# Ledger of designs, part 36: VH-VL binders against a2ajx4r71to235

Target 1, 165 residues: a2ajx4r71to235
Amino acid sequence: GRCNFEDRLCSMTEDQTLQPGWTRRSGIISNSPPFWDHNGNISAHFLALVSRVDSISSNLRSRIFLPTNDQQVCQITFYNFSSNQNGKLIAGLQTLCGDPIEHLWQKTEILQSRWERNVITVQSSQQFQVIFQAQMLATHGQEEVIAIDDISFSSGCLPADVCQT
Short names: E, the ipSAE of ESMFold2; O, the ipSAE of OpenDDE; V2, 0.75 times the mean of E and O plus 0.25 times the DockQ between their complexes.

## First folded at step 23 (VH-VL; framework fv_tislelizumab)

Design s6 (at its last look DockQ between E and O 0.06; V2 from the best seeds 0.00; counts 0 for: pae E 12.1 > 2, off the site)
Fold by OpenDDE, look of step 23:
Structure s6 (fold): chain C 165 residues (1-165), chain A 117 residues (1-117), chain B 107 residues (1-107)
Amino acid sequence: as target 1 above (165 residues)
Amino acid sequence: QVQLQESGPGLVKPSETLSLTCTVSGFSLSSYWVHWIRQPPGKGLEWIGVIYYSGYTYYNPSLYSRVTISKDTSKNQVSLKLSSVTAADTAVYYCARDSTEPGMDVWGQGTTVTVSS
Amino acid sequence: DIVMTQSPDSLAVSLGERATINCKSSQSVRSYVAWYQQKPGQPPKLLINAASTRESGVPDRFSGSGYGTDFTLTISSLQAEDVAVYYCQQYYRYPYTFGQGTKLEIK
């Protein structure tokens, strides 16, 4: 599946927190970077976590996937953007058996102010979700952003809620 | 400057609950995770658990049933409770700040807790 | 749990010489490894993060390398103040786990 966030959050879900979370934004409605999506489209949407005064952290979760197999590789592709923030973005895997989040990918120096493409390979013997966790420290009066766009899951990522033949 | 300081009773009786407080300064608990780590005398380090910005916690499975970590951001305090203690829980207990990279970049000086009758 | 195994358990190195400490994980932890220095009566001090990133204020003689299961902490030229116990740690998966420690002394 592919999620470019033109249709809300697609199949993604956000964990409930007491802090502001991921927001769907575009260059048209944003007063701060990014002013376009990963393709340079001003009107296209993306997800952004925005920090102004307070430190924030929020998780974005994928749908549930079946265990991976050797016949088809499960790959996740996504784009990330960061503006004026020395924050942290983690892509992790969490099984449905109560296991802690396993870190698959991490970006700690994200003051790029440009969209970057990332590819992650996932292997799991259990049903799992992919979790994108962003963390930003509080800054003094500056709006800082971590953004994600165009998350795609290869055919090797098998949805658990879909009948597989 | 950034500081963490552990405090609490240095002596706890078996079967009782160990209660410690980590008081931080120079930074806000709304900006950093805080970990608890312990070190038995003459031994290595054992990770106890962590508390996130939101108050979400992860605990070491070996201690899950006995450990509780909480915080009061307004007081700059993180609490650790460990119930049903035994001699095996005798250790120096540390709280540590999590960095922007998931490393523990600043540690408290540690507080010694002895479990004894 | 992911087991971190250090080698050697103890090491004696002459002043000015290279000290090398190894750490092996029971499974891949990618680059999510930190190295700590602990002196007697003190808490651990973070030296290296993300396997190879030196923390601010840490002397250039300290360096870390590795990815996956094999990691190395190197002190290019041992100084007297480097006498301590060193620990590797993984933060790839909870629970975080530490190596058993390596005691570094002056030969």
Scores: ipSAE 0.017, ipTM 0.600, lowest interface PAE 7.7, mean pLDDT 89
Fold by ESMFold2, look of step 23:
Structure s6 (fold): chain C 165 residues (1-165), chain A 117 residues (1-117), chain B 107 residues (1-107)
Amino acid sequence: as target 1 above (165 residues)
Amino acid sequence: QVQLQESGPGLVKPSETLSLTCTVSGFSLSSYWVHWIRQPPGKGLEWIGVIYYSGYTYYNPSLYSRVTISKDTSKNQVSLKLSSVTAADTAVYYCARDSTEPGMDVWGQGTTVTVSS
Amino acid sequence: DIVMTQSPDSLAVSLGERATINCKSSQSVRSYVAWYQQKPGQPPKLLINAASTRESGVPDRFSGSGYGTDFTLTISSLQAEDVAVYYCQQYYRYPYTFGQGTKLEIK
């Protein structure tokens, strides 16, 4: 399933440790970058985590997936945007036993005002969720934004409610 | 009619702070954002920074430690301050409008600033 | 920083003939390129946005093209009023950067 956030959070759920958490934004209503989605559409929506005055952290979680298939691997495609250099975005997995998040991807370059496409591969012998974790350090009145759009899961990412034979 | 007009002193002494004002009309600073750009005599254009309608700013890293851009929406003004100036800061300074449609579509006439050596 | 390099530095073209100005970026900027015209004693004027989109009021003889790293500005039939310095500019990421300029003259 592809999620372009034109329909709420799709099947993703958010964990909020601080307010505000992840919010659905578009370029039309934004006071901060990005002012358009990764396709350049100002009216299209994306998820944004915005920090202005204090440090914040938040997770965005997928639905639960079954262990991966040796013949077809689970791939996650998404676009990310960061407005500054003082934040961290991680994509990872977490198994259902409350294990620590296994990091699969981290933002490796400090870029501003740029949407980037990413593909990551998940291989797991246990049921899992995909986690996007953002943490931003406090600014002094300048808004900082981390945004995500167009999350999709390949056919090898099997929903947990699918019977295995 | 959409207009931007730069103003400020034409002559600034070395080591002092250059202060410029961009006065806008025909559009709202709550809906558009403003860039500052400079052009040294006989040279090309250098982007200084931007202030968004929210007040959020980005600066050219080459000037980051010396530059402040701010705005006063009630006065339709955007200000540029550049501290510790030298002769290298001698240039024509422009403010320019930008929006969700990319491109600086309207520029001010520019104001010439000379830093006395 | 993304470096924008224009060629040629200066160009002389006869009235009614085609003028072509090239701009190369040091890395992909996709279509996030603008072209400006600057006449003596005047501020730059936006001609082309998004590599190929003509700004309102710009004559049809101006066109832009390119994607990635290679961009062109073309004036299909040069007129006397087109004498100016032309700049390309990327807005793919900060800091915004301009080419060094191309001076266009009548032969």
Scores: ipSAE 0.007, ipTM 0.503, lowest interface PAE 12.1, mean pLDDT 79
ESMFold2 (binder alone), look of step 23: mean pLDDT 93; pTM 0.949

## First folded at step 24 (VH-VL; framework fv_tislelizumab)

Design a1 (at its last look DockQ between E and O 0.04; V2 from the best seeds 0.00; counts 0 for: pae E 16.8 > 2, placed apart)
Fold by ESMFold2, look of step 24:
Structure a1 (fold): chain C 165 residues (1-165), chain A 117 residues (1-117), chain B 107 residues (1-107)
Amino acid sequence: as target 1 above (165 residues)
Amino acid sequence: QVQLQESGPGLVKPSETLSLTCTVSGFSLSSYWVHWIRQPPGKGLEWIGVIYYSGRTYYNPSLYSRVTISKDTSKNQVSLKLSSVTAADTAVYYCARDSYEPGMDVWGQGTTVTVSS
Amino acid sequence: DIVMTQSPDSLAVSLGERATINCKSSQSVRSYVAWYQQKPGQPPKLLINAASTRESGVPDRFSGSGYGTDFTLTISSLQAEDVAVYYCQQYYSYPYTFGQGTKLEIK
């Protein structure tokens, strides 16, 4: 269930392989905030999308999950950080391969420059993937960061093999 | 014309603080980053740290406890302070501009610092 | 720290011939690699940024390539003024690190 990124991207995958994308960082080697994970651990790793010279966007995609049921709630817990006022982070759900992404959560612009804990609930009658979508506009001469850490899926998020088309 | 010029005392005694100034012209410290890099005699390059236009700094972990980079935008100056110096700190010290395009595109001429007793 | 390892440490190339310098990082740095030329008594001069983008004013004979961990600087036709030490540098993550340098000489 959980991904604290101490072992790479865990089961999450990135859609855009030819663009700068999500990287695994820690506070010890970070060029920009955050300088520690959400627990204040400078050596622990988190996943960061960093913009320096280009506008960039990237999707981070979970494994496929089976349809949820009403008895056990599928919840996604994650921490996010943003130093960029013009960045956009969305957590969403895609119920079939190629279907439009249903937005479940979007970062507000009020709470920036801090790690924030988020919990979102997924309910789906079909197989689905969870997608984190980030966009950052280019900033002149400054590195800006959107970071995610400690993505976990509750026991109600039941793994599947592949999506059906 | 974009220029950076390092200045400071060329000789520093062990245990003292090395203090250098980078004076910039032809660009604004409000829009660019400035790095400090050093090169010991006959050796390669070592990155010391950077100061962003916002005033944020990042330092090489090997120097973290001893280094301070600061700037005065109104004077077009970036400073480097390195405390508790030893002979290992003997080097040519450079400041360099980093811009919208990747890479340190303009370097100062360098200033030689010798640490000797 | 990301280690940048250059090869060879030195090379000699005849005028007009092709010179190739390799740089390998200890982990992926994607395309965040720069190449510098340093002549005696001078600061480094940026030649290539983003692994393959030539800086303005740099002659066409200089080219860079690579992505991930393996990078190459090529001088397609060596000129006398190209005698220098060449450094690769990653700027993917702090601390920024340089290769040990490659001394290029005329054979």
Scores: ipSAE 0.000, ipTM 0.467, lowest interface PAE 16.8, mean pLDDT 78
Fold by OpenDDE, look of step 24:
Structure a1 (fold): chain C 165 residues (1-165), chain A 117 residues (1-117), chain B 107 residues (1-107)
Amino acid sequence: as target 1 above (165 residues)
Amino acid sequence: QVQLQESGPGLVKPSETLSLTCTVSGFSLSSYWVHWIRQPPGKGLEWIGVIYYSGRTYYNPSLYSRVTISKDTSKNQVSLKLSSVTAADTAVYYCARDSYEPGMDVWGQGTTVTVSS
Amino acid sequence: DIVMTQSPDSLAVSLGERATINCKSSQSVRSYVAWYQQKPGQPPKLLINAASTRESGVPDRFSGSGYGTDFTLTISSLQAEDVAVYYCQQYYSYPYTFGQGTKLEIK
């Protein structure tokens, strides 16, 4: 499956929080970067977590996937954007067995306001969800953004809610 | 091996500026945040502030007007300055590395600072 | 500021028994909670981060749980070397804040 956020959150879900979380943005409606999606489209949408003066965090959660197999690799592709902020973005795996989020990928370098493509291989012996966890610490008057776009799951990622033949 | 070590004068007079240095080894300051935390004698822990990879700093509002944190990545040193000290600033001062987990996973041994005339 | 309140302030537990320390935040901090162990004359040592993730090298008898405002550190079977003061900490928002500490002793 693919989620370019042109249709809300697609199959993704945002964990409920007491604070504003991910917002669907585009270059047309945004007051801060990015002003285009990963393809350079001004009108196209992406998800953004925006911090102004307060710390903020939010988790974006995928649908449930079946355990991975050796026949077909499960890969996740996504684009991320950072507006030169010191926030954190993690792509993690969480099983349905109550395990903590396993970090598969995390941004350790600050991007200079550009989209970056990422590819992650996922292996899990249990049913799992992919979690995109963004966290920005409090800022002082400057709006900063972590954005995500075009999340895709390879065919090796098997949804748990579909009938398997 | 990852290490942090605080250093500086153990005695500071009231109204003067407390100046400490945290020397790190085994990792780069360009890849980790560094926090300063203090602990008054027999009391709990108080977060002072943090310096990011980029050099951005955040301070505890209770100390904001008096605190300055800086770093020299090439020297593997993080500095803490606390101005206009009083007896209330007497504490063991720690610097701690923050991984991107996050979490202060490695701490210095701490350095005792006593404010006294 | 987010206030972290631990309970109890002190705890005495027999060797081999379960020790439970609670931490309550004044507002939701999601899972952004760390637990530290501090022994006399030593700096705090990170035990648990993200509310429930054990730090490398931490014995299995230590576990953390919770989300939102209520968090728990559990030592399933107390050992002599576990005598220390334990602190919870939130890193959800600035300023970072710690609980007041729980002194754990052997009964």
Scores: ipSAE 0.000, ipTM 0.571, lowest interface PAE 13.2, mean pLDDT 89
ESMFold2 (binder alone), look of step 24: mean pLDDT 93; pTM 0.951

Design a2 (at its last look DockQ between E and O 0.07; V2 from the best seeds 0.00; counts 0 for: pae E 15.9 > 2, off the site)
Fold by ESMFold2, look of step 24:
Structure a2 (fold): chain C 165 residues (1-165), chain A 117 residues (1-117), chain B 107 residues (1-107)
Amino acid sequence: as target 1 above (165 residues)
Amino acid sequence: QVQLQESGPGLVKPSETLSLTCTVSGFSLSSYWVHWIRQPPGKGLEWIGVIYYSGRTYYNPSLYSRVTISKDTSKNQVSLKLSSVTAADTAVYYCARDSYYPGMDVWGQGTTVTVSS
Amino acid sequence: DIVMTQSPDSLAVSLGERATINCKSSQSVSSYVAWYQQKPGQPPKLLINDASTRESGVPDRFSGSGYGTDFTLTISSLQAEDVAVYYCQQYYTYPYTFGQGTKLEIK
């Protein structure tokens, strides 16, 4: 389902890390762009990965989905924002067999600072999770941000109850 | 059905190595993380460490020099070794699965380890 | 290490009444707090993750709230089977740490 991050991470989870990862922010408490969510609402929340002095990388995962089929498309819609020049945002796929993450979409060398809507089609013959991975290089004490908002999954993305063998 | 079961000797002599095995079923060690946690008699819970599906480990700094967690994915087993034990290591030892929705969602029954001469 | 401090250490509540358990972290842990129930002779059971999200199969009388450093577990109407020790736990950073526990009894 649709997650606007006003409530929390919804069904998205963050991989384990030794340091803070994705956090909920709003324009009201932000020291840097974005100063509003993708709807222009300064009090609404979005997920942000923020770096000032260190390079960082973090993953955000969906719930488990059943294999896709030919008759009903599984599409992911999300908005992203990035203020960095050498950062990377990846949307990918990982099956429950522990295969490497397959990159479905990525954005590198970001030269624009505004919210962008994206639509990604997923095809998988196995159960899978969708992964958002952000990687950032620090920029000399200036805060850099990669943000995501409004992740939704189309009706062709069928949730799984539990991991199946 | 997701299950974890701890096993190992219930009695260990001081200065020796405590060795426990966590046998898992209903999920794959190649896709999930497993934690070890212990609870001394009448006391609270202490996190020992975690092993990731990739084999990467992180340990509680208080135990770092004495603890090793490893796994054998083909046998569905996670091992805990704690060297140079003392009476302070007497506890119930648990293994637990890390859920992909945060928190340790399934715990083993626990196994009691007593360190005494 | 992030210290998780629970209050009270023990709590006696009449059946059907509200029980409230507090947990304070020594530094901000965002929303990365879980609550566990441990009944005598049993392993801990996950009740609440992400500070307020109830785990599947947990009765809706259990609720969690909080952000940053102050967290609360509430049982809206105490049942006999809720007698247990309750632990909060942060998973913001390693090492994961638990509160000292709150023993909940029937008054």
Scores: ipSAE 0.007, ipTM 0.483, lowest interface PAE 15.9, mean pLDDT 79
Fold by OpenDDE, look of step 24:
Structure a2 (fold): chain C 165 residues (1-165), chain A 117 residues (1-117), chain B 107 residues (1-107)
Amino acid sequence: as target 1 above (165 residues)
Amino acid sequence: QVQLQESGPGLVKPSETLSLTCTVSGFSLSSYWVHWIRQPPGKGLEWIGVIYYSGRTYYNPSLYSRVTISKDTSKNQVSLKLSSVTAADTAVYYCARDSYYPGMDVWGQGTTVTVSS
Amino acid sequence: DIVMTQSPDSLAVSLGERATINCKSSQSVSSYVAWYQQKPGQPPKLLINDASTRESGVPDRFSGSGYGTDFTLTISSLQAEDVAVYYCQQYYTYPYTFGQGTKLEIK
């Protein structure tokens, strides 16, 4: 599946255990970068987490996927944007059976305020969700942004049933 | 043209095994999933199970102990077996292809199966 | 299992008028909802995927909306050929489950 955030959160779900933070934005309605999506479209939407004065953390979760196999690779493609910030974006894997989040990818470096394309491979012997975890420390006097756009799951990422004990 | 066609005996005796075949054309079973769905007379739709292009199968828990789905890619055929049938298994049985995204986009015409002594 | 509940069970709408069918899931299914149209003696026909994406060849008068637990199929201007039973379905998790169906007739 593909999620370009033109239709709400598409296949993604914001983690309800944390305070809501992700907002659907576009270059037209945003007061801070980015002012266009990953394709350079001003009116197209993307998902953004914005920090102003408080530290914030928020997770996005994918649908549930079956254990991966060697016949077809499960790959995730997404775009991220980060302004000069004191923050971190992590793409992780979490099984449905109580395991901690396994970090597959993370970005802590200050970016040049541009969209970057990322491709990660997922391997799991258990049913799992992909988690995008954004964390930003409190910043005074300016707005900091982490944005995500165009998340795609390859055909090797197979939908799942409920976790079985 | 993409097509699926269900076939098999239209009458099965109670306690026997229902056996159906879904013959596909216009696409490869190595590239698509195939679902089985059934519809009792005058009622709604019930998902039976799915077979992936890899051969992996998943079944409805309500039918798990009685259902077997298999395929022969070289023959473009997917098979459904349902054991120990009762009158409750009387239905129109459909097979449908799925590309995962978007979903079950092409269905067979369905085949009627009646369980009767 | 995720239960899909449609409302109403039956609906009569005048030609040219708007028809609205609702579907509620027992838990969030994100946008993984499909809508099907089934006419007598025919298999279900896929109309809408991913809650709001029209399948190829489906008239513009059909539209889907919703996310999470509440979904809606709308026919903006009912045509005679739209008489059918409509089903919603979730494919968020196995087992896939369908709504009980909504019978749409002309008033």
Scores: ipSAE 0.000, ipTM 0.567, lowest interface PAE 12.5, mean pLDDT 89
ESMFold2 (binder alone), look of step 24: mean pLDDT 93; pTM 0.950

Design a3 (at its last look DockQ between E and O 0.03; V2 from the best seeds 0.00; counts 0 for: pae E 15.4 > 2, off the site)
Fold by ESMFold2, look of step 24:
Structure a3 (fold): chain C 165 residues (1-165), chain A 117 residues (1-117), chain B 107 residues (1-107)
Amino acid sequence: as target 1 above (165 residues)
Amino acid sequence: QVQLQESGPGLVKPSETLSLTCTVSGFSLSSYWVHWIRQPPGKGLEWIGVIYYSKYTYYNPSLYSRVTISKDTSKNQVSLKLSSVTAADTAVYYCARDSYYPGMDVWGQGTTVTVSS
Amino acid sequence: DIVMTQSPDSLAVSLGERATINCKSSQSVRSYVAWYQQKPGQPPKLLINDASTRESGVPDRFSGSGYGTDFTLTISSLQAEDVAVYYCQQYYSYPYTFGQGTKLEIK
């Protein structure tokens, strides 16, 4: 399914850290761009990773999906925004619990003040999770933001109950 | 130790301008937003407005024509001006910090303002 | 303006018993509701944000629930220190608005 973050974090979960993580945010509570979601709605929510004084890194994980097949394509659609050209956003795949994350997509040419739509096709012969990882470098107190909105999984992305070890 | 402290005159004459100052310590006005809220005697809470990190402000429409919120980050101060006051503006006035998680998590002690002849 | 209506206006509950306070918005505010506690002579204190998320340091006996227009604050086992006025607040759209308050007392 789709996650527009109007219902908290939806089915996405966050790896626990000692630092603040992803937060539901809207333009009406923002100190910096984006001041609205990708549709221009100031009240609508999106997920944001925000840092001002410390470098920060956080993962956002999907539910577990069954292996892909040829009958329906598994595609991930999402929008991203970054206020910092030195920030990094990666979408990756983890096929077994605890295995290394395979990078599927990485954005390093960040367009400030603009939401970007992305589509990623997933192929996996094993169960998997989709991982969004954001990293931001420390600043001199200016708020830096990486935001994600409107994550959706096509019908070819079939949910699973259990991750096999 | 995060603190906010409101200060200003306790008595203001009708038709004059109410001026309050919120002095903050333990956090930076470059990192947090500040709201003003008031509470008339024996009544509930009324949101007055907010000033963001970017100095952008939003005001309660009921007060829009009379209210100004501003800040001086170098002095750790946020100011509230309310013009043309009447007895209806008598209240305890609070400033409150907003965090990157929604919600006003730290409030000042409040300052009582009475509007009377 | 979105009107937040609390019920009851006042309630008295025995120590150790459950207290329930309701808040209804005049239109959907999704989950954008906070709950505050205010003791006499003190400023409000944030207890719950996002309808159900407890703030750091808030005891587990406080819980919030709801989505859309109907919201509830529950104190599962009332303590003497919980005597206060409780306010719900929406932050879905400006202006932010508060409920009229619910005064909670010990019987």
Scores: ipSAE 0.000, ipTM 0.468, lowest interface PAE 15.4, mean pLDDT 79
Fold by OpenDDE, look of step 24:
Structure a3 (fold): chain C 165 residues (1-165), chain A 117 residues (1-117), chain B 107 residues (1-107)
Amino acid sequence: as target 1 above (165 residues)
Amino acid sequence: QVQLQESGPGLVKPSETLSLTCTVSGFSLSSYWVHWIRQPPGKGLEWIGVIYYSKYTYYNPSLYSRVTISKDTSKNQVSLKLSSVTAADTAVYYCARDSYYPGMDVWGQGTTVTVSS
Amino acid sequence: DIVMTQSPDSLAVSLGERATINCKSSQSVRSYVAWYQQKPGQPPKLLINDASTRESGVPDRFSGSGYGTDFTLTISSLQAEDVAVYYCQQYYSYPYTFGQGTKLEIK
């Protein structure tokens, strides 16, 4: 499946830990970067977490996937954007057994004002969700943004609630 | 026997860095997660952060800018550093073990840290 | 943060009677809730995992229930050694958060 956030959150679930949480934005309506999606489209939507005065953290959760197999690799592709140094984005795996999130990918280095493409391979012997965790420090007088766009799951990622052939 | 033991200075001056060590025995740090939790006098519990697998950490956003957790598996030690401390950081600090599922099943006895000039 | 709200803040129960402590989360945490017992001068002790799974060595009189947002810790017959502060905790999402605690005393 693919989620470009043109249809709300697609199959993703917003799990807000602090307010404000993830918001669907575009370059047209945004008061802060980015002013375009990963393709450079001003009107296209992406998901952003915006920090203004308080430290914030929020999770974005995927649908549930079946255990992976060795026959077909499960890969996740997504784009991320950061406008400041005070943010951290983690892509993790969480099983349905209540396990802490296993880090698959994390970005603490600042790539300011540009979209970056990422590819992650997922392996799990249990049913799992992919979790995007954004964390930002409080900032005075400036908006800081972590944005994510165009999340795609390869065919090797098998949804748990979908009949597979 | 599974044990965790916190150690470090009981007194820290304001603006300095609080440094604590959690020494574990009876289990391998490579197989378990370790959390840091604190409890101000007469108050409830606050989760500080966790370290898991080789080096991955996650911190409470309220402490994100000031906290660092690391570990040395060869020494069976997990470290907590909290910079720029204030009186609000006065608390009993605990380290606790966590497996895949679920909860923090073994805690250290805790170490009291007082921030005072 | 996911807010865990316990009720009541304090509870007095007669020996041998049932004690009930409630915990409500600000959003669904599924079954990812733990209950801890803390006695004075001691660290918290894990009692219940996964909302309803009793930890090894914990007496049968302790039980946990709930799913989603409403959780309950029950002591079927209060004993003198059960006097303590009890905390619920969610580990569904970071940061982990605890309830404010419930002080349980003998009436």
Scores: ipSAE 0.000, ipTM 0.564, lowest interface PAE 13.1, mean pLDDT 88
ESMFold2 (binder alone), look of step 24: mean pLDDT 92; pTM 0.946

